# VH-VL binders against q5qx64: the designs that were tried, part 7

Target 1, 184 residues: q5qx64
Amino acid sequence: MESESHWLWLFNTESGKLSVKLSDTDVFDTPYKPSQLVNIHFNEQMMDIEDATTFQIVSETLEAYPADKMPCAPQNAALNATAWCRFGRPQMPQSWHFQKSDISEWPLERRLCELNSGFDQGLFLILDTDDEFATCLLLSEGMQLSAIKSLRQYHVIKVTLNRLLPATVDLALSAQSNWGQQLA

## First folded at step 20 (VH-VL)

Design j2
Fold by ESMFold2, look of step 20:
Structure j2 (fold): chain C 184 residues (1-184), chain A 122 residues (1-122), chain B 107 residues (1-107)
Amino acid sequence: as target 1 above (184 residues)
Amino acid sequence: QIQLVQSGSELKKPGASVKVSCKASGYTFTDYYMQWVRQAPGQGLEWIGWINPKTGKPKYAEDFKGRFVFSLDTSVSTAYLQISSLKAEDTAVYFCARSGRWLFGKYAMDYWGQGTTVTVSS
Amino acid sequence: DIQMTQSPSFLSASVGDRVTITCRASQDISRYLAWYQQKPGQPPKLLIYAASILQSGVPDRFSGSGSGTDYTLTISSLQAEDVAVYYCQQYYSTPLTFGGGTKVEIK
C-alpha cells in the first residue's frame, strides 16, 4: 500500500509522455501517444483507489503464471493496463486484422487470450469483455498485423469475441494438470 | 436517483406461468446488464442469470435454462423474467439487480429491485 | 462452479464490537468479490466490490480485505442498524455464486 499511496500520474505536455512517478528516483514511462489518450490535462495527478485496485488485480493475475512463460514483467503490464483503463481513448473494434475462430462466447475467468493476424500470433491481457467484444492489451514484445502494420507491446486493440484464441500458456497448464491428475 | 421497481407478488398453481417486471429509472437502461436473483423462503441468494439490454442476449445459470426466460422492453426501460411450468420449488422472492459500472466491479450488483414474491401452491 | 463458504453462519455481538466475517472461495477469484447486506424485509444492498472498495454511501466502519481464496468483511464498531444477514458473492466466473450468509445480531 505504501508504494501505491505515493504514486503519481505525470503528463509532460511538451513530449506528450504519460508516466508514473513510483518514487523520487523512479519514473515509469507508458508507450501511449497523446492521440491515444483522454483526460490528460494535468502535469501531476494522484492515483486513486480504482487505479491502485486495477494495478493490484492485473499484477496478481499475471504473477499466477511462471515468470519464464510471460513475455513481460507483471508490474510493467499492470502499470500500462492501469494507465489505459484511466486515460485510454475508447476504441472502435478492429477485428479485420485477425483471423476468425469458432468462438461465440468467452468465459469471464479467461483473462488471457491470443490473436492471430495471419502474420503473427500475440499474447494479450483481456482488460474487458462483454457478449460482443474484448478489449485486449498486447503482452508480447510486438506483433505484425499486416504487411505494413505492427502492434507494439502494451498497445490496446478491441475485437469481436470470434477472434479470440485460448492462450497457449493456459492450454499448456491445463494439459500438465490433466497429466498430473492421471498420475496422482 | 437510480431505482428498480418490480411488479407485485403473485400466487400461482403448479404448471402455470408468471411474468415478473422490473422497471428501471435514473440511468441509461442499455448501458448496464440486468441480473436476476432468487431467494427461497429462509434461504440464501441464488443467481439466475443476466441479460445485456444493448444486445438482448441472455446468460442463464444451468439449472434455470429452459423454463426461465429473460426479455426486455427498452422503450420503457423494463426487464422481464418469465417462468413457465411453475413448480412448488419455484416459490421464492425474485430480485432484479443492475450490474456495476467499473471494469473490476462490473458484475457486482449495485442497485436492486424491491423483490417480487412468487408463491406456487396447490 | 465456484463455491463460497461463509463463516460464521451466525454471530451475536455488542454495539461497539469489532465484527469479522470470512468468505472462502473454492478457487482463486482474484478479488472479484462483493459483499452485500440484507436487512429484514429489504433487498440486498451492495457494501463492497472488488474485495475492498466501499460502495458510495456505505458507512466507513465497513471494510473489506483479502485475495486469492480468502476474504474478510470487517465492521469496526458494530451499530444497532447493522443487524442484517451479510452475503459474499464472487463474479470471477459464471455462474455467479453467493456465500450462505452470516446473520449478525445484537446481544
Scores: ipSAE 0.741, ipTM 0.886, lowest interface PAE 1.3, mean pLDDT 91
Fold by OpenDDE, last read:
Structure j2 (fold): chain C 184 residues (1-184), chain A 122 residues (1-122), chain B 107 residues (1-107)
Amino acid sequence: as target 1 above (184 residues)
Amino acid sequence: QIQLVQSGSELKKPGASVKVSCKASGYTFTDYYMQWVRQAPGQGLEWIGWINPKTGKPKYAEDFKGRFVFSLDTSVSTAYLQISSLKAEDTAVYFCARSGRWLFGKYAMDYWGQGTTVTVSS
Amino acid sequence: DIQMTQSPSFLSASVGDRVTITCRASQDISRYLAWYQQKPGQPPKLLIYAASILQSGVPDRFSGSGSGTDYTLTISSLQAEDVAVYYCQQYYSTPLTFGGGTKVEIK
């Protein structure tokens, strides 16, 4: 991956695909449909500093976790997250798919969460949050919402905070840290 | 042009209350968190908390819970900081500041009020 | 709480000099860092956010770098109007916390 050079947003009007040109030989395709995207008025566009920074922050955030505990490659997730942050259509809340949690306030530093549909539980990256909602990007390889509905990896969904669960990977890391401190 | 205009200097006695106002203009008031920061004389910056003008929900730093209360009047795009039971150590310049909106700058403060000096003296 | 250790506390340099201010967080703050400039009698002014992005209207002689726990504000060519106190601030977690500040003066 050529991070030192300028990456390009690519949008193919015929196929409706949004891609990122990482190098002359490396193009990353996002899974997002045209209907999920806004403000695309280009065939090619240079990524700006905010896009690049988004990628870096998300990538570094995900890379902080053990690779064997993550259901996706940090770079892929970061690219899709960057794409959504730049071009993603604002989502209406769809909290009804998920079971309620005991969470009323979500700590800023928690960038991962889990959601439980009653059928499945998935790991999400929190793209944005306020005191009411969280916009979450699915990191798990799919998630069943109902008998007839499932989410695909990197799907973005908006939910109320009271649906968020702490990520298992975060709990594990916290436990390890506490244990380490007790042993020290 | 985006502006935050705060109320004038205040001189209060210990035990009294003060209410500082911060009037916003040049942007949609409800779309941005309003933060409050204070600076004691010759000292650094200290975060008090923020309030979401859309929901009215505040968040306070632990040291400021109780005596410090954020409020809003959205009809005039104004945020308020009320301090009760004033102490000498509350003497400081109090700033309101707008939070950024971009995802990874959301809680950086891009526009500031001019500050309100609150002096607590016997 | 995340502690922000800023250094140096005081810096005196000549016009045209390259100036560097450092900020160290007590833990990884993942580039959720801002730099502010405060001139005497004025409120702070945002210079940099997300560790390295220049705020609109800020001269390009200002730059920010860093990741993890260590961050740097650089003034490539110090100007007379840059006399101020500079603060770093993390917004990785609440409470938001500031560095102790760096007073920059001209020799």
Scores: ipSAE 0.905, ipTM 0.948, lowest interface PAE 0.5, mean pLDDT 95
Fold by OpenDDE, last read:
Structure j2 (fold): chain C 184 residues (1-184), chain A 122 residues (1-122), chain B 107 residues (1-107)
Amino acid sequence: as target 1 above (184 residues)
Amino acid sequence: QIQLVQSGSELKKPGASVKVSCKASGYTFTDYYMQWVRQAPGQGLEWIGWINPKTGKPKYAEDFKGRFVFSLDTSVSTAYLQISSLKAEDTAVYFCARSGRWLFGKYAMDYWGQGTTVTVSS
Amino acid sequence: DIQMTQSPSFLSASVGDRVTITCRASQDISRYLAWYQQKPGQPPKLLIYAASILQSGVPDRFSGSGSGTDYTLTISSLQAEDVAVYYCQQYYSTPLTFGGGTKVEIK
């Protein structure tokens, strides 16, 4: 892959696709529809330093986990996360789809979470959080919300903090760390 | 132009209370967290906590829980820090600072007040 | 709590010199790091955020680098107006914590 400094945002008005041009021969298509995006009044524009940094941080965050424990490729997730952070339309909370947790405050350092709909449980990347809400990007291949509704991979949803669950992969990592310390 | 203007210097006796104000201008007050930092004479920077002006919810560092209280008057875009039961060790310059909004700079402090000197002396 | 260790505590260099300040975190902070400059009698000023992004209005002689636990602030050509105390700060987790500071002086 070429350096992020040479990447371009592409928006095709005819197809309604938002893409990232990674090289002359490599273009990544995001799954987001025009209705989900803002500030897309361009055909081509350079990725700025904040976008590049977003990609780098998210990529590094996801690459820190064992590949066999992640339901997605870190690069794809990072590109979609970067696209949403740059162009994603603010979402209304949809907390009613998910079961409540015992969490009232979410630690800043936890970038992954799980949500349970009662039908399914999915792994999410937290894109933004405050003292009330979290904006989450689905990393799992899919998630069933109800008998008639499902989320696709990389779908972004906003929920109240009391719906967030710790990610299983984080719990496992913590357990391994503690075990290593006990053996040392 | 974004500005944070703090109240003037304070001289207090031990056991007294002080309330420092921080008036914000040039931006939407409720869209950015306000942070508080102190600096004892000749010492480094110490984070006290932050407050979300939108919700009014504060977060304090453990060492500052109890005697330090954040408050707001959103009608005049002003944040307040109240310190009760003042001690000599509370002598310091107190700063308010605005947090950034970008996701990976959200808690970096991009604009600072000029600082308020609080001196506690018997 | 995450501890931030800066080195050196004091630095004296000549105008035009390349200056490097290091900040080490007690754990991985994933580039959630800011650098500040504080001149005498003034509040701190943000220089760098997200480890390497230059704040608007800051001269390009300032740069930040690093990942994981180790970060560096570089002044490519030290100027007289750069005399100050510099601080690193992590915002990876609460409580937010600062380094001990580096005092930079001109010879």
Scores: ipSAE 0.907, ipTM 0.949, lowest interface PAE 0.5, mean pLDDT 95
Fold by ESMFold2, fold request of step 21:
Structure j2 (fold): chain C 184 residues (1-184), chain A 122 residues (1-122), chain B 107 residues (1-107)
Amino acid sequence: as target 1 above (184 residues)
Amino acid sequence: QIQLVQSGSELKKPGASVKVSCKASGYTFTDYYMQWVRQAPGQGLEWIGWINPKTGKPKYAEDFKGRFVFSLDTSVSTAYLQISSLKAEDTAVYFCARSGRWLFGKYAMDYWGQGTTVTVSS
Amino acid sequence: DIQMTQSPSFLSASVGDRVTITCRASQDISRYLAWYQQKPGQPPKLLIYAASILQSGVPDRFSGSGSGTDYTLTISSLQAEDVAVYYCQQYYSTPLTFGGGTKVEIK
């Protein structure tokens, strides 16, 4: 087992800015507004083992995909996912932005999905699913939801499972396995 | 203190049915999936499935679809496992277990009931 | 379905010995792995979740490591009260599946 994360959560109580201090010279700013976060009462706090493990799992999940198929650096997505999992405010579903699919069940192991607003189709990391909803973090650089509304990269949205589409990158990998020959 | 307290052991004949209860206390019952696991005598652990107490929707492992039915009474924070048409091979200890609180540990089972022994013999 | 191959199935060791139990998944399970301890006549008890995080109240002589398909539970200094059967469990996909167990005894 590796040592616990030595990274620090930083919170500016005036601006409401949540950041991660990675080193004396390297600070990562999260994009979340104060209204999207729970009340944070510290200025500085060490990451705990669950934070470090969230980062590691998400990084490894995204690194398993070809780099040219990912619209973001896996580490940036993992830092924001860790921040949201720890400090994100519970959300109401916002399924109405997205077109329906045929899906009523979602395999637990599918950690990526796509959503289609009719204006745009974006790639998301699934932070959580249950039998009704998925909590999705946008990996694409941005996504138009309507004529006047967009979702920013790394922002989180909750939808019913019947809005989820299989990620294109996962469909491509599945198609490759069907064409390949198992020599066993 | 989080506790799962199961109903007492049962002796049954083949063809009968049994209903095992699992009463939860010390936490918000509807916030955590309830899982069921069996252990035949001298054998390992086998996942039966889970139920979402918010929706009542169960999920069963394939080998348990049919005769095994989960249900709930959320007013008394209790989950149930009913097994119909009992067979000798159903002889086992049946455990209820709670899902974890953390998203990346959600389906690890952090608290377990004491187990209910079901014995099926002629 | 993901098969979990656990080894050894049985081991006997002295108090104070370092004990290592391994668990191999039939595919990458991305650290979605738990370890349980079951003493005779008792329910299983969660020791470790997410491959490496120690459950609250578990002695620090227990540790977990691994990634991908290969995972290890280590008891750094075996104690008499550690006599039990140990199980790994993946929760990467349904159905959830357990390893076959490792029975640990004292010589």
Scores: ipSAE 0.821, ipTM 0.906, lowest interface PAE 0.8, mean pLDDT 91

Design j2
Fold by ESMFold2, last read:
Structure j2 (fold): chain C 184 residues (1-184), chain A 122 residues (1-122), chain B 107 residues (1-107)
Amino acid sequence: as target 1 above (184 residues)
Amino acid sequence: QIQLVQSGSELKKPGASVKVSCKASGYTFTDYYMQWVRQAPGQGLEWIGWINPKTGKPKYAEDFKGRFVFSLDTSVSTAYLQISSLKAEDTAVYFCARSGRWLFGKYAMDYWGQGTTVTVSS
Amino acid sequence: DIQMTQSPSFLSASVGDRVTITCRASQDISRYLAWYQQKPGQPPKLLIYAASILQSGVPDRFSGSGSGTDYTLTISSLQAEDVAVYYCQQYYSTPLTFGGGTKVEIK
């Protein structure tokens, strides 16, 4: 583990901005508004081992895909996923933006999905699932949800499982190497 | 403090049924999946499955579908494992175990019951 | 199904020895790996989750490492109270599966 790492959470109490200090000169700003975050009671706090491990797992998950198939740098997605997992406010489902599928159960190992709004189809990282819902972080650069609403990259939405589609990148990889196992 | 307390050991004949209870305390029962694990005499651990206490929806490993049934009584924070049509090979210690709190440790089993020995013999 | 191959199945060592137990998954499990200790007559106890994070209350002599398919539990200085069977468990996909166990004894 990164016991000697000095990555720090930074929270500006006036602006409500959550950031990660990666080094003395390098700060990564998360895109989350204060209304999307739990109440944060520090200005600066060291990342704990679970935060570091979240970053590591998400980075490695996304790095396993060909870089030209990913719409984002894995490390940027991992930083935002880590921030959301630690500080994101519980979400109400917003399934009505998305078309239904026939899926009623989702394989635990499927960490990516796609959602289709009828206007656009986006690639998402699944942060959490249970037997009813998935909490999804947008990896695509943006996604139109309706005539007047868009979802921005790295923003999080919660949906019922019957909105999830298999990620195109997973279907392509399955077709060339692991025929049939993804549907088991 | 978090505890899982299971019902006492059982001696059964083939064809009978058994219902093992697992009473949870020290945490919000509906926030964590309850898992069940079997350990036959002198052997390793086998995952039987889990149940979501919010929905009551179970998931079973393939070898345990049918005769093994999970249920709950959330009013007393208790999970149950019922095994019907008992066979000699069902002789084992049966454990309940709680899922973890952190998303990337969710299905590790952070607290375990003491185990319930079920012995099936003629 | 992901198969977990644990080695050695049996280990005898002296108090103070460094003990290493390995666990290999049949496919990449992305650090979704737990280690359990089961002392005689007791239920399993979680030692390590997410391959490397020490459960609270577990002595610092225990540590976990690994990624991909290969994972290791280390006891830096074996104590008499560490006599137990140790199991790895993947929780990357269902069904959840355990290694066959490693029985650790004191010489």
Scores: ipSAE 0.835, ipTM 0.908, lowest interface PAE 0.8, mean pLDDT 91
Fold by OpenDDE, look of step 20:
Structure j2 (fold): chain C 184 residues (1-184), chain A 122 residues (1-122), chain B 107 residues (1-107)
Amino acid sequence: as target 1 above (184 residues)
Amino acid sequence: QIQLVQSGSELKKPGASVKVSCKASGYTFTDYYMQWVRQAPGQGLEWIGWINPKTGKPKYAEDFKGRFVFSLDTSVSTAYLQISSLKAEDTAVYFCARSGRWLFGKYAMDYWGQGTTVTVSS
Amino acid sequence: DIQMTQSPSFLSASVGDRVTITCRASQDISRYLAWYQQKPGQPPKLLIYAASILQSGVPDRFSGSGSGTDYTLTISSLQAEDVAVYYCQQYYSTPLTFGGGTKVEIK
């Protein structure tokens, strides 16, 4: 894959698609609708250093997990996360879709979480947090919110912290680390 | 013209209290966390904690819980650090600093106050 | 807590020299690292964030690199005005922690 410094943001006004041109022959399409995006005043625009860095951080974060335990390719998730961080429209909280957890404070180092709608449970990448809310990117292929509503992969949703659950993949890694230390 | 202006130097006796102010200007006060860092004479930087001006919720480093209290007056874009039961080891320069906005640089400190010297001596 | 080990503690070099400061975290901090410059009697100044992004207004002779646990600050051509103490800082997890600092002087 070519250096991130050569990547281009592409926006097609006719189709309403936001894409990333990775090379002359490789274009990645984001699933985001124009209504979900802001500050798009271009057809083509060079990716800046912050975007490139965002991509690197997210990619490295996701690559730290076993591939067979992740519901998506790290590169795809990272590209969509980068796109959202750059152009995503700020979201209103939609916490009512999800079951409450016992979480009152979320550790900064936890970049993954799970949310439970009562119909389904999904794995999310946390894009942003404060002491009240988390903005989350769906990594799972889909998630059912109700009998008639579902989220698609890479959908972004904002929720209160008391909806966040620890990610199963994180718990598994922690358990393995602790057992290794106890046996050493 | 983003600026953080802190209150003047303080000389206190052990057991006394001090309240340091940090007035922000040039940006929306509630959109950024306010960080507090101290530096003892000839020593390095030590993180005390932060406060979210939007919610008023503070976070303290474990070593600073109890005697150190963050507060706000959002009407004048000012953050405060109060230290009670002062000890000689509290002698230091205290800085307020704004965190950045960028998501993955959110807790990097991009603007700093000039510092407030607090001297505790009998 | 994440410990930040900074080296060297002291560095003396000539004007025009290439200077490198290293910072090692006790665990992977995923590029959540900042570098600061502090001159005598002044507050720290942000130089680099996210391990390698240059803060606006900072000369391009400053650069940051690294990933995982190991990070470096480089001054490509040391200037007289660069005399200061430099600090690394992780913001991967709380508590936020700083390196011990590197004092840079001119010979």
Scores: ipSAE 0.878, ipTM 0.939, lowest interface PAE 0.6, mean pLDDT 94
Fold by OpenDDE, last read:
Structure j2 (fold): chain C 184 residues (1-184), chain A 122 residues (1-122), chain B 107 residues (1-107)
Amino acid sequence: as target 1 above (184 residues)
Amino acid sequence: QIQLVQSGSELKKPGASVKVSCKASGYTFTDYYMQWVRQAPGQGLEWIGWINPKTGKPKYAEDFKGRFVFSLDTSVSTAYLQISSLKAEDTAVYFCARSGRWLFGKYAMDYWGQGTTVTVSS
Amino acid sequence: DIQMTQSPSFLSASVGDRVTITCRASQDISRYLAWYQQKPGQPPKLLIYAASILQSGVPDRFSGSGSGTDYTLTISSLQAEDVAVYYCQQYYSTPLTFGGGTKVEIK
């Protein structure tokens, strides 16, 4: 999927909504609050080439997975990811919500991960990662963190690498590829 | 103005060690990964690895593990590449290069040092 | 490791010509590709990143395209100052790897 050059960022100061105008009749609303965003001092602005490229890369990444195995529409996820990459406020780590894993280094090519809160396990898109932290976008419809707290779809959270788990969908794909190679 | 300035040319004998410096200026040193690339005479570019100046954690290509060591002096915004037990095949121009910051350009190299020629000869 | 196959290795063209350099990755690299220009005695210079984004300060006669495994650098109108060796580089996974380079000369 390619981004259209006529796509616009919209920010409504009254409602506090950040949206993407895809067409005259189609506006996509992000779930992000003004407090989660930076550099939103505009009413309307065109997406730049980096935004368009972000959308394209993310959408293509997600579209590579079987639709029945993904808990979200690739386009929606890509739009939200693009929005966060453009306007998202840097997050403080909130690793304490999640169970520890044995991961100390995360491969660059792994764009998906899972996190386990002990109450639930969710699928995330990795927006950014370094040698210590990963910024993750929730792709699952929701994720329970505690008895009283849950994350909404497309919530962005930063965690230490030792909380990351390989995505089940990636493991499945790898298994299929290996099986195919063994049969060849 | 962003600039990476590397140390001067080195002539070493096999078995010796060399330490190449790369001084960064014009930007916040700790906010960008520093990468190292070498180029043998008349050859292409070869990635050695990178280091995160914020954490000091390096990443090496497999072929460069052991004898190649990245280090930092953040107080002077300088990255170092040390090569031990030098071999003739280590003869090359060594470049430091800053990584981009944008997510999908993060590991593209947007600014380069002028290069340091390391010659290993008996 | 991801291998980057760059072609051609050598290219000679006239000023004003359209020049195309291709780079093929051994696997899908999802547009995590950069193009560099290296002139004699100089370090490489970033031209394109994310397969198609022009680096600031680079003339717009340079453009990048491609997806999956196949990528292209295009010089719409070759200039004398464009004489150099060009490299593609993937940063989809470590180790980062470069193409073999394309030497571009003027006839």
Scores: ipSAE 0.906, ipTM 0.950, lowest interface PAE 0.5, mean pLDDT 95
Fold by OpenDDE, fold request of step 21:
Structure j2 (fold): chain C 184 residues (1-184), chain A 122 residues (1-122), chain B 107 residues (1-107)
Amino acid sequence: as target 1 above (184 residues)
Amino acid sequence: QIQLVQSGSELKKPGASVKVSCKASGYTFTDYYMQWVRQAPGQGLEWIGWINPKTGKPKYAEDFKGRFVFSLDTSVSTAYLQISSLKAEDTAVYFCARSGRWLFGKYAMDYWGQGTTVTVSS
Amino acid sequence: DIQMTQSPSFLSASVGDRVTITCRASQDISRYLAWYQQKPGQPPKLLIYAASILQSGVPDRFSGSGSGTDYTLTISSLQAEDVAVYYCQQYYSTPLTFGGGTKVEIK
């Protein structure tokens, strides 16, 4: 990955693919469809400083965890997260897929969470939160929501805070050190 | 064009209450958290808390829970800070400040009111 | 709570000088850091957010850097109008906390 290069957003109208050109020989394809995106009326567009910063923050956030405990490469997750933050269509809450938790307030410092559908439990990166909802990006390779529905890796879903579970990886770290704050 | 205009200076006695207003203009009031920060004379900045104008839900720093109350009047794009049972140590300039919108700058404060001086003296 | 320690508390420099202010967090704040400028009798003004992004309208002589616990605000060429108190602020976790401030004066 050419971190010193000027990265470009690429959108192919024909294929409907949103990609990141990292170098002349390195292009990263996001899994997002045009219907999931907004403001994609371009063929090529330079990343701005916020995009670059988003990538950096997310990468560093994920790299802080042991690689063997993460279901994805931090760089891939960060690129997709950056893409979503820039072009992702605002999502309607879909909380009904997930079991309720005891959470009423989510600490800001908790950037990872898990959601349980009753069929499966997945690890998510929290992209955004307010006092009601969290927008979450699936880091797990997949997650079964029902007998007939599953989420693909890097799928973004919005849920109410009372669906969020602490990430197992965070709990493990907290057992070893003072990681994060107690959930309010 | 974005402005936060606060109410005027207040002189109060200990035990009294004060209500500071912060009127926002130039943007959609409900789309941005409103922060409250105070600054005692000659001192640094201290975060009091924030309120989500969309939901009305406040978040207070622990030291400010109880006597400090955020409220809103969305019809006039105004946020309020009420302090009850005023103490001498509450003497400070109180600022309202808008939170940023960008994800990783969300709680940085990009626009500030001019400040309201609250003096508590016997 | 996360404590933010600024250094120095005071500095005096000449116009045109390179000025550096440091902010250290008591724990990793993952670049959730802002810098503010407060001139006498005025409210604070946002200079930088996300540790290194320059706020719109702020002169490019201001820059921010850092990661983890250590962050720096740099004024590449100090101007007379830069006389102020500067504050760092973390928004990694609540409560939001500010540094103690750095008073910058011109010699």
Scores: ipSAE 0.910, ipTM 0.947, lowest interface PAE 0.5, mean pLDDT 95

